# Ledger of designs, part 2: VHH binders against Probable sulfurtransferase

Target 1, 337 residues: Probable sulfurtransferase, of Methanocaldococcus jannaschii (q57909)
Amino acid sequence: MVEINLRELKKYANPFFLTIRKDKILVNNKRMARLSRTKMDKIEEEFGIPVIYSKTYEYVSTKVGRFINKHKIIAPRDIVIVGLSGGKDSLLLLHLLEVYRRKYGIKLIAVTVDVNIGGIRPWKEDTEGVKLIKHHCEMLNVPHIILKNDLDVVELSEILTKHSKGMEFSPCFSCSVIKRHLLGKLAKEIAENENIPYEKVKLAYGHNLDDNSDTILANIFKGERLKFMRPLTRFKYNEVDYQSFKIPLEECIIIRPMLPILERDIIKALEECGIEYYKDKDMCPYSRDRGDSVRRRCHEILEKLEEEIPNIREMVVSSALKTVEYYSKNPYGEDNL

## First folded at step 13 (VHH)

Design q2 (from p2 with G98A E103K)
Fold by OpenDDE, fold request of step 14:
Formats: C-alpha cells, structure tokens, sequence
Structure q2 (fold): chain B 337 residues (1-337), chain A 121 residues (1-121)
C-alpha cells in the first residue's frame, strides 16, 4: 500500500480535516474538508481507497477538536505519545490525533506497554492483539513502540494491599503504575534526545466522559473528596513503594483529548468507520472490574440514567467543576438566603 | 512494504566528497528518526549520523565536521553529504529509521540494503 500523496489529495479536499490511512480516508469534517459526493468518488478513484464518512466520527472529531483548542492541550510541534492498548479508546484517540500532524506539525508516536498480568501478557508482540495494533499503526503511518515489563501487576498489587492499612489495590492500579512508569521514562528519554523541554512531550491517554463521571460518582459514594480528570495534567516526580523496590514515576504531562466524549460515541464512531478494535475484556482479565466494585456500580447507575437523561454524565462532571470553581472563589461557603 | 533504498555510493579519492541518498517508501521519514550506519569489512556496524523527530542532528565523533545529514520531506528522502573522505570511511553505508533516536543499530526498525563507499587513492 502506497502512502497517499498529500499534494494530490489537496486538489480534492483539505487534508486538515481528513484522517489519512493507507487503506482508507476518514472524514473528520465534511464541510471543512470541502468534500462532496463527487469529490469523494474522485478521491476513491484516484487513490484506490474508500473515503469513509461517519456522522459520529465527524461529531466526535469536532468535539475533540474544540476541546483541544479550548484547553490548549496540544501545541504546535509537540511530540505526542499515545498509549495504545488496542482498545476502543486508545485506537480512536490515535485516529483523532492523526490530523494534528498536519494541523500543528506534531510528531505522533504510538506506544504499547506489554504488561504482565498474572502471567498473561495480552500485549506480547506475537499476539493477535498486538498484530492488530501494528496493523493500525502501519495504516496510519504512525511509529510504534512496544515497551516490556516483566513485573506481575497482580503480585505488585498484592504487595500494596498487604502493607496498606485496610486499602485494597487492584491489579489495575499496578498496571497503571507500570504504564505510567514506562511511558514517563520514554517521554523523558525523548525530551533529552531531542533537547526539548519535557513539556513538549505529552502522554495522551484515552480517558473519556464515562471514565470521568464514573470516577466522580465513585468518590462521592465513598465519601471521599471529589476527584476528576483534567484535560491536561502536570505530574511531578513520584515513587510507588513496593517494599523491596520502588518504581519511579518521572515528571510528565498527560493529556486527555477525549475527556468530553461518551464511550458509546467512541464505539459508534469506530464501528461506522470500520475500525476493528478489541474489547477490553479480550485484552485484560481485570478490565471490566476496573478494580473497584463501587466504580462499576456507578457506571451501571449512570448508564441506566442515560436512558432517561442523555446528558447525565456531563451533568456529573459539570457539577464537580462548578463546585471546585465556587469554593475556590468562596472559601467560606457563604450562601445567600 | 517499507523500503529504504540507498544510492550514491562509489569509489572516491581521499579528500573527495560523496553524497548518499536514501529514498523511503511505505513510511514517512519525517515521522521517524532517520540515521546512517556503516559497516566496514571485518568490523561491526557503527553509528554515523542521525536526524531526529525534531531535526536535531547527531554525528559520530569520527565524522563530525565532515559529514552532514539532511532530510527532504517532500521527496521523503535522507541524505548524507560526506566531505573530506578518508580511507577509514570505506564501508557499506546503511540508511535506517526508528521511532526515536538511539545510537545502537539494534534499535532501528527499518533498514536499507546499503551502498558501498570506497575511499582509495
């Protein structure tokens, strides 16, 4: 498969609003791309690949674009590392960020972490999952790195649990630690090698609106302070203590471009675009439990409520944000009669 | 299929100049770190030069000041301008690409077939 010549493509459409794969072109914004049915047909004829229009993909693309702009998540010439697990979230994220190679001149790198989960290695290089990941990276013309770690995250979490005062750590927690460790280390290496500030190397996570709202509600139910994810978070250096050793977490910037996007729209977009992905359950045995029964229940509650209140998750997030804003301005909690 | 095709090798006298080219297909070199390696007869493959994601350049000490690496994005090509060539520069030169910069040849994902450079009087 030959790479699409952008110069030629520009004769028909604006590539700033197209996701370009070797096997297909996805329309991020039909109007902005200046596409018509006739033009789409011409592109297909000339390049020998289909042009795929999805209303959902366009919707998500537009929303993510606005979100990125609003919060200034991505800057020109950033190096963006996408944690690519092969799941729906990370795959869509990778696709949505592809246009920014042209828009902002970013460098995009996909990174898969081969994590040991109780002896199972879902992201081992020879697995079908990783083959699919590689295929997508190839089609998108995105460099792909596989990082390996042999530490068993199940055992790690057991250690944490054993030495905690009543807290239970799920394997998912340690999995996140391992991923953060390896991705952070890579980001640092890139920054050093490129001689650029670490702020120019950003880790992109596929966290979505469901994730955020679930988290918020779960914390409420636990009687904990509100916790929610930010579009861009700067993390300081930290260490996770596993008694016999510590895992260093380098300072890094994590961006979450899909934070306002519903999981259902992510799925729909990928399906409409014919992008194959693995379900979380297929990749990780602990993915569904997400290590917190309360969180799972929160997800189910909100999912059910969405049937009656379509924007319930947005409302949950909005409430949290407004709360923080209010008390930041009104530390004494004064209210009017 | 990803292909890197080197050209420009040949016989040159000491003190002479040569320009190597590497034409890439299947990948966009601008999205990768691109590098030149060389392997002399009976020696291990060694790093020569690299141009990184942000167009930062690296050179081996042995070629610093004499060689210049560059990339043409429009042509999807990598170049190595070699000046003041020495007998010790005689080697097969390989074009390579990797997601990120590293000096070790084992870290590069894509390779060309190489082009022979012979520096002899």
Amino acid sequence: as target 1 above (337 residues)
Amino acid sequence: EVQLVESGGGLVKPGGSLRLSCAASGITLDYYTAAWFRQAPGKEREFVSAITLTDKTYYADSVKGRFTISRDNAKNSLYLQMNSLRAEDTAVYYCAAAPIYRKSWTEYQYWGQGTLVTVSS
Scores: ipSAE 0.898, ipTM 0.958, lowest interface PAE 0.5, mean pLDDT 93
Fold by ESMFold2, fold request of step 14:
Order: C-alpha cells, then structure tokens, then sequence
Structure q2 (fold): chain B 337 residues (1-337), chain A 121 residues (1-121)
C-alpha cells in the first residue's frame, strides 16, 4: 500500500476537501477539491488506491462544514477527541473530521471506552467491534486509545435507583457518566500537558438531527423546558453521587458537528463509501433499553411526519434555536407578531 | 506495519555532541506524541524527552539544557540533538510514539529497536 504524500496529492487536488485513508480517498467536495475524472484517474494511478465519489458523502461533508463555520465549532489547532463506539455516527464523524487536520491544523485522537455492563464488555480490546475501530483508525492514521472502566454500570444504576425515591436509572445512564468522566479527565490532562487553554481540547460526539429533534419534541410532550443539543456546549464541573463515592465530571467542551445531519444520510454516506460499521443493535445488550418511552414515541411520530413533510426534523430544531436566540437578545422586547 | 528506526548512535568523548535520528513509517509522527527513552545496562528504561501534539517539549531533569528534541514532518522523522555529553548519558536510546504525552514508557504504543550511545574517553 502506497503512503499518501500530501505534496504529491496537491498536484491533483486540494486535500482540504478529501478524506484521506490508506486504502481509499473520499471526496468531500468535488468542485472545491478541484477534481475531474482525469485527476481522479491520475490519483488512482499514482497512489494505487481508489478515489470514491459519493453524492451523499459530499452532501453531508458540505453541510457539516457549513455548520462548523456558522457555529464556530472547531478553531485552528484544536485537539479533538472523538469517542468511537464502532457505530455509524461515530465512524462517519471521524471521517468528516479527518480533513480538519489539514483545514484547521487540528489534532485528532480516537477514544473507545471499554465499559463493564453487567459483566459484558462490548468494547473489550479483542472484540470484533474494537478490531473494526482499530482498522479504521489505522486507515485514517488516527491515534487510538482504549480507556477501561471496571465499575459495573448495571450495579451503579441500581444504587442510584434505590436512593432516588421513584426515579429509575437504566445502565445506560451510568454508562454515560463513566464515559463522560473518563473522556473529561483525559481532555483536562491533555490540556495541562500540552499547556493550552482547556477550551482548545474538545470532545466530539456524533449526535445527529434525529437525536436532536426527538429530544426537543419529547421535552414538549413532557411539559418540560425545551432541552436540546447545542453545536457546542461547555459543561461545568459536576459530580454524580453513588452514596459511598462520587464520580467527578470535569469541566469540558462537547461539540456535535453532525447535529444537522439525518440518520438516513449518515447510513447512506457510509454505505456508498464502503465504510463498514456495526449496527447499533449488535454492540450493546442494553441498546434497546426503555430509558425514555416518550422520546421513543416522538421518534416514531417524527418518522411518520417525515413521509409527508420531509424537512420536519429540521423545522423542529430550527424553531427551537430561533426562539432561544430571539429571547436571549430581546429579554424585554415587545412581540411584533 | 509501523516501523521506527533510530540512527546516529556511536562513541563520543565527554563534552562532545551527537545527533540521533528516528525515521518513521506506517504512521505520521506529526499526529502522535514522539519521544526518546534510554536504557543503561542494568537499569530500567527511562524517559529522556518528548515533543507533544502541539510541539510542546519535555525533558528529563538530567538532560535539560543539553538535549534538544525536534521533528521534521516532511521527512516523518524525530531528532535528538545531544550536547555536552557525559559518561552517565551512555545508554541505548529508543524512539517511541504514543497518542498523547506520557512519561512512563509502558504507555507508548510504538518503539524502535534502539541505537547505542557510548560516552567515554
């Protein structure tokens, strides 16, 4: 396999718009990459690997790029930690961010958290899922870390449930606490050891438009404040109390670059580009847990509405964001409806 | 396959200088923290110097002011300029890489086979 020399690649195309793997090159934007069929053929001859053009991958790449610019999600020379589970969202996210090593000089680190779920370890280093993750990281030339946690998240959530007087906590809740704890601790350690501001180390999550629109509608149906996912969120230090000990959640910055992207477009982009991923149902025994039945019902409602109103999920998110922005800038303003 | 190949070791008199090189293949060193470790006979492998993801440099106290780490991304290579060499610098020097900065050798994922540096009169 031929090592990709950026100087040689620049003879044919602008690498700011190519996702570069050792086994293939993906086109993020054909026009901006200055590609033609002739140039694609020459790249394939020179480097001995295919150049893959997918209209869906290009669409997703362009939309994410505009979203990053609009919300200032990534700044030059950021260090970005990508949580990899081997599923569709995290793998597409890794591929989309790879170009930002060139565009913004960022550093990428992929992290898999090996969680103990009732004695089951879906992300144990020798599993097929982690082998797939390591393969993608090798192809993208992205450093990969496995962070291990031995605390059983099933037992942890049982502790919370017994002391909550009526709230039930699925294992997924404590799984998220453990992941947030380990990733936040890593981000803080990196910032200190690199001697850079803490906000320059960002945790990237693969949340998508389906996730966000489902959350917004679910909060409406529960009669709660509109809670939705933001493109960039600074989380303050916090702790989760497990009675005999507390798990600290370090201050961190979470980014969600794929928030405007529909789940079906994520799947289509990966498949058109020949990028293997694990189906969500195949990786965790609790992936189908019933943590929030209202959110699940909202997902089904929005799926049906999409058949009639294809952009309904975008409209749900857009309305929530516009409302927050309006009242943030106009706290005493008169309604001009 | 990832390979790190050191060169530049040899015999030098106290007070002299050597420049160690490490050529990498299979990974891009610029995407990793790169480091030098050394091991004297009968001793554990010890940290010498690292250059991090943002080009922050670290040095063991015993080499500060005498050694300079650098890398050349165009050549995918790591360097260690060793000046004012002392007899206690005699060791096998190893090139290593890890996703993030660590001082412990057990946390580095890629290693070279080493190059011998001997400082004697």
Amino acid sequence: as target 1 above (337 residues)
Amino acid sequence: EVQLVESGGGLVKPGGSLRLSCAASGITLDYYTAAWFRQAPGKEREFVSAITLTDKTYYADSVKGRFTISRDNAKNSLYLQMNSLRAEDTAVYYCAAAPIYRKSWTEYQYWGQGTLVTVSS
Scores: ipSAE 0.779, ipTM 0.908, lowest interface PAE 0.9, mean pLDDT 89
Fold by OpenDDE, fold request of step 14:
Structure q2 (fold): chain B 337 residues (1-337), chain A 121 residues (1-121)
Amino acid sequence: as target 1 above (337 residues)
Amino acid sequence: EVQLVESGGGLVKPGGSLRLSCAASGITLDYYTAAWFRQAPGKEREFVSAITLTDKTYYADSVKGRFTISRDNAKNSLYLQMNSLRAEDTAVYYCAAAPIYRKSWTEYQYWGQGTLVTVSS
């Protein structure tokens, strides 16, 4: 499969609003791309690949684009590292960011972390899942890196739990630590090699609206401090103490372009575009859908409520944001009105 | 399939000049770090030069000031201008590409077949 010549493509459409793969072109915005049925047909004829229009993909693309602009989470010539698990969220994120190679001149790199989960390695290089991931990276013409870590995240979390004052750490926590450790390290290396500020190298995570609202509700149910994710977060250097050793977490910037997007729309967009994704959650025994966790229960409650209140997840997030904003200005709950 | 095809090698006298070319297909070089390596008979493959994601350039100490690496995005090609050639520059020169810059050849994912450069009186 040959790469699409952008110069030729520009004769028919604005590539700033097209996701370009070797095997297909996805329309991010039909109007802005200046596409007609006739033009789509011409593109298909000339390049020998289908042009796919999905209403859901266009919707998601537009919403994400506005979100990126509103919060200024991507700047021209940024280097963006996508944490790519191959699941629906990270895979869609990779696709949506592809247009910014042209829009903003960013460099895009996909990174998969091979994590040890109690001896299970869902992202081992020889697995069907990783083969699929590689395929998508190839089709998108995105450089792909696989980072490996042999530390068992189940054991790591057991250590944390044992030495905590009554707190239980899930394997998911240690999994997140390992991912941040390896991705942060890579980002630092890139910044140094390119001689650019670390702020120019951004880690992109595929967290979505469901993730954020679930997290908020779960913490409330646990009686814990309210926690929510932000579009852009600057993390300082830190270390996680596992007693016999510590894992360093380098200073980094994490961006979350899909925070306003519902999981159902992510799935629908991928399906409508004919993009197969890795069901990595099925391979992890500690995923949300596995076991009887508070997080799972929260997810189910919100799903049920969505049937009656379609924007319930947005409201949960909005409430959290407004609460924090209010008390940041009014620490004692006094109203200036 | 990714292909890197080197050209421009040949026989030159000491003090002479050559320009190597590498034509890429299957990948866009602008999205990668592109590099030149060389290997002399009986020796290990060694780093010569690289141009990174942001067009930063690196050179081995042995070639610094004599060689110049460049990339043409429109032609999806990599070049190495070699001036003031020496006998010790005799080697097979390879074009390579990687997601990020590394000095070690083991870290590069894509390789050409190489082009022979012979510097002899």
Scores: ipSAE 0.897, ipTM 0.958, lowest interface PAE 0.5, mean pLDDT 94
Fold by OpenDDE, look of step 13:
Structure q2 (fold): chain B 337 residues (1-337), chain A 121 residues (1-121)
Amino acid sequence: as target 1 above (337 residues)
Amino acid sequence: EVQLVESGGGLVKPGGSLRLSCAASGITLDYYTAAWFRQAPGKEREFVSAITLTDKTYYADSVKGRFTISRDNAKNSLYLQMNSLRAEDTAVYYCAAAPIYRKSWTEYQYWGQGTLVTVSS
């Protein structure tokens, strides 16, 4: 498969509004790309690959683009590390960020963390899932790194639970800690190697609207302070204490470009574009469908409500944001994890 | 398929100059850290130079001030300008690429077949 020559492609379309793969081109915005049916056909003829238009992908792309601009979560020449699990969220995120290599001159790196979940390794090398991940990275021409960690997140969570005052820690929490640890370490290394500020190396997570609204509702159910995810979060250095050892979490910036996007639209976009994704959650015994009962229940409740109130998840998030704005001057600040 | 193809090797006298080229296909070198390694007969492969994601350059102490690494994005190529060559620079030179900068050759994902540089009187 031959790399698409951008100079040649510019004769037909604006590449700032195309996601470019070796095997296909996805249209982020048909109007802005200056595409017509005739031009699409010419591109297909010239380059020998299909041009795929999806209404859903265009919708999602536009919404994410506006979100990125509104919150200024990506800057020119940023180095962006995408946590790539191969699942629907991270995979779509990777595709959507590809255009910013041209728009903002960013460097894009995909990183998969091979996590040990009670002896299960969904991201072990040579698995079908990891092969698929590698394939997508190859097609997108994105550098790919696999980071391995042998610590069992189930065991880690048991340690935390045992030493907590009545709080239960799920393996998902320890999984997040391990990922944050490894990605943060890598980001720091890159910043040092490149001699740039750590703020220029951003971790991109695939959290979406469902994730955010579920989280908000779960906290409400627990009678806890409202917690929600922010478009851009600055995390300070921290350590997680596992008694016999501590896991360091380096200071970093996490961005979440897909926070306004429904999971339903993510799936639909990928399907319409013919992008196969790894069902990594099916391999995790502690996934949303199998893990925290409160989170699962919250998801189910909101899913049911969506049948009657289509924008209920947006309303939940809006309510939380307005609340914080009312009681605080700076709702988007620093976090400790 | 990713390919890195080195060229420009040959015989040169001590004190002479040579320019190596590496043409990449299947990947965009600008998205990677690109590096030169060399392996002399009977020796281990050693780091020579690298150009990082943001075009920061690194050099081995043995070649610092004599060699210059550069990248041409339009040609998707990597270069190594070698000046003031010494007999000890005799080796097969390899082009390599990795997601990020590393000094160890084991951490580079893509490799060329190499080009021979011989410095002899």
Scores: ipSAE 0.898, ipTM 0.956, lowest interface PAE 0.5, mean pLDDT 93

Design q2 (from p2 with G98A E103K)
Fold by ESMFold2, look of step 13:
Structure q2 (fold): chain B 337 residues (1-337), chain A 121 residues (1-121)
Amino acid sequence: as target 1 above (337 residues)
Amino acid sequence: EVQLVESGGGLVKPGGSLRLSCAASGITLDYYTAAWFRQAPGKEREFVSAITLTDKTYYADSVKGRFTISRDNAKNSLYLQMNSLRAEDTAVYYCAAAPIYRKSWTEYQYWGQGTLVTVSS
């Protein structure tokens, strides 16, 4: 395969609006890239790889770009760590962030966490899933790290469940704790060794609109605080107590550039661009269909409601955001309904 | 296929200078931490110098002040300027790359074939 010479590519298109892979180029914004069918043909001829235009990929790329700008999610020269499981969300996220190497001079690092799930290791280095991840990282020219942890997340969550006041902890909870621990520790190490502020090293998560709306509705059904996912947030140092030991969660910056994107549009964009991904159940025995029953039911409720009210998920998120904003400004003031 | 190709090694008198080059293909060095390691006969491969994702530079104590690491993104190349060479600098010098800064050679993913530097006479 031919390494793409950026100076030669600039003769035909603005690379700030192209996702560049060794095997294909994806169009993030056709007009802003200054592409025409003639120019796409010339690029394909000169570089020997296809230029793929997907209306859905363009739509999600543009929407994410506006979201990043609105919420100041990414700053120039940030170092961005993307967790890759081989699933749809993280793979699309990686592709959408690749252009920010050119736009903002960011550095991208892909990380896969090799987690022990009841003796099963879906992300062990020699698995077909990890081979797929490494292939995508090679095509995007993104450095890839595998972080290994031997603690069995099934056993960890059993410890939490045993010592709770009737609360049940799924293995997915402890899996998230282990991932946060390892990614946070890595982010801190990078900041120290690069001698840059910790806020310049960001953990990028592929949470989408379905995830956020599901979370909000689930908290309502549980009678809990209306918590929702933010585009960018600082997490303070914390610990999770497993009785005989604690797992530290380092202070870190988490970003969620895909929060405004529907899951169905993520899937459609990947498929139209010919980007292979694994479904959760193909890699993990504790995938979404075995997880939190309240959250799963909320997902099903919103899916059905979408048939009648296509923008219902946006309205759920919008209501939560407007409510928080209103009461932050008027905590005890007059309510005007 | 990723390739790192070193050049510029040779025979030099003590106090002399050499400039090592490493040309990369298959990866963009600017996206990686790039480093030089060396291995003298009968010794373990040891860290010499690294240039990180944000162009921060690191040097082993034994070479600090005498060696300068740099890279040229336009040429996708890494360099090591070696001044005030000593007999103990005699070794095979290796170009290497990793996603992040590491001092241990076992953490580097890509390696060149090495170039011999001999400081004698």
Scores: ipSAE 0.783, ipTM 0.912, lowest interface PAE 1.0, mean pLDDT 89
Fold by ESMFold2, fold request of step 14:
Structure q2 (fold): chain B 337 residues (1-337), chain A 121 residues (1-121)
Amino acid sequence: as target 1 above (337 residues)
Amino acid sequence: EVQLVESGGGLVKPGGSLRLSCAASGITLDYYTAAWFRQAPGKEREFVSAITLTDKTYYADSVKGRFTISRDNAKNSLYLQMNSLRAEDTAVYYCAAAPIYRKSWTEYQYWGQGTLVTVSS
């Protein structure tokens, strides 16, 4: 495989708007990259790899780029850790962030957590899913780490459920705790070894618009406070109590650059760009059989409503945000005016 | 295919100097922590020096003040300037890369084939 010479590439296009892989180049914004069909043909001839233009990839790239800028999600020379499960969200996120190596001088590190799920290890190093992850990291020239944990998340969630007052915890909850623990510990270690502030090392999650809108509706149907997934969240140190021991969650910065992106646009962008991904159900045996039934029902409701109201998920998030902002500024209402 | 190729080894008298080079292909060294390790006959590989993602440098106590690690990102190359060489510096020197700083050789993902440095009177 041919290494892409950025100086030679710059003769034809602005690489701030190209996702660069060893096997192909993806166009993040054709106009801003100053590409024409003639220039794309020249690049393909000179470098021997295809230049892929996907209208959907460009749409998603542009929307994420504006979202990052609006919320100051990424700063120059940040170190960004991307959790890779091999699924659609994290793989697209990795591709969208690759361009920020050039734009902002960031460093990217991909991390896969090898979790014990009832004795099954879907992310064990020799699995097909991890081979796919390694392939994408090699093509994008992104360093990849596998973090291993031996604690069985099925047993962990059973401990939590047994000692709660009727609250049930799926294995996915403890899986998330283990992932946050290991990623947070890694982020702290990197900050210390690089001698930089903790806020310069950010954990990037692939949460999308479907995730956020589903969460809002689920909280409404449960009668709980509206909770929004935020573009950037500063988490304080915390612990999860498993009775005989506690799992520490180090302070960290979590970023969610893909929050404004619909799941279907993520899938379409990957497919139009020829980027293979592993479906979530193919990786984890418990994801299909366990989950919050209210959340699943909310997802189904919103899917049906999208057929009639294509922007319904955006409207759900927008309405909840506007309402929370209004009452935060007006704590005393005038019910009788 | 990722390749790390060391050069610059040889025979030198105690008190002398050598400059080791490591040329990388298939990866961009600027995206990794890059390091030098060495292995003397009959000994385990030991950490010599590393340069991290933000260009912070680390050195084993035995080489501090005598060895200098550097990286040239334009040439995708790693260097080790070795001054005031001693007989105990005799070893095969390896360049290596890992996603983050590590002291243990078992944590490094990419390795060169090594270059022999002999310090003998």
Scores: ipSAE 0.772, ipTM 0.907, lowest interface PAE 1.0, mean pLDDT 89

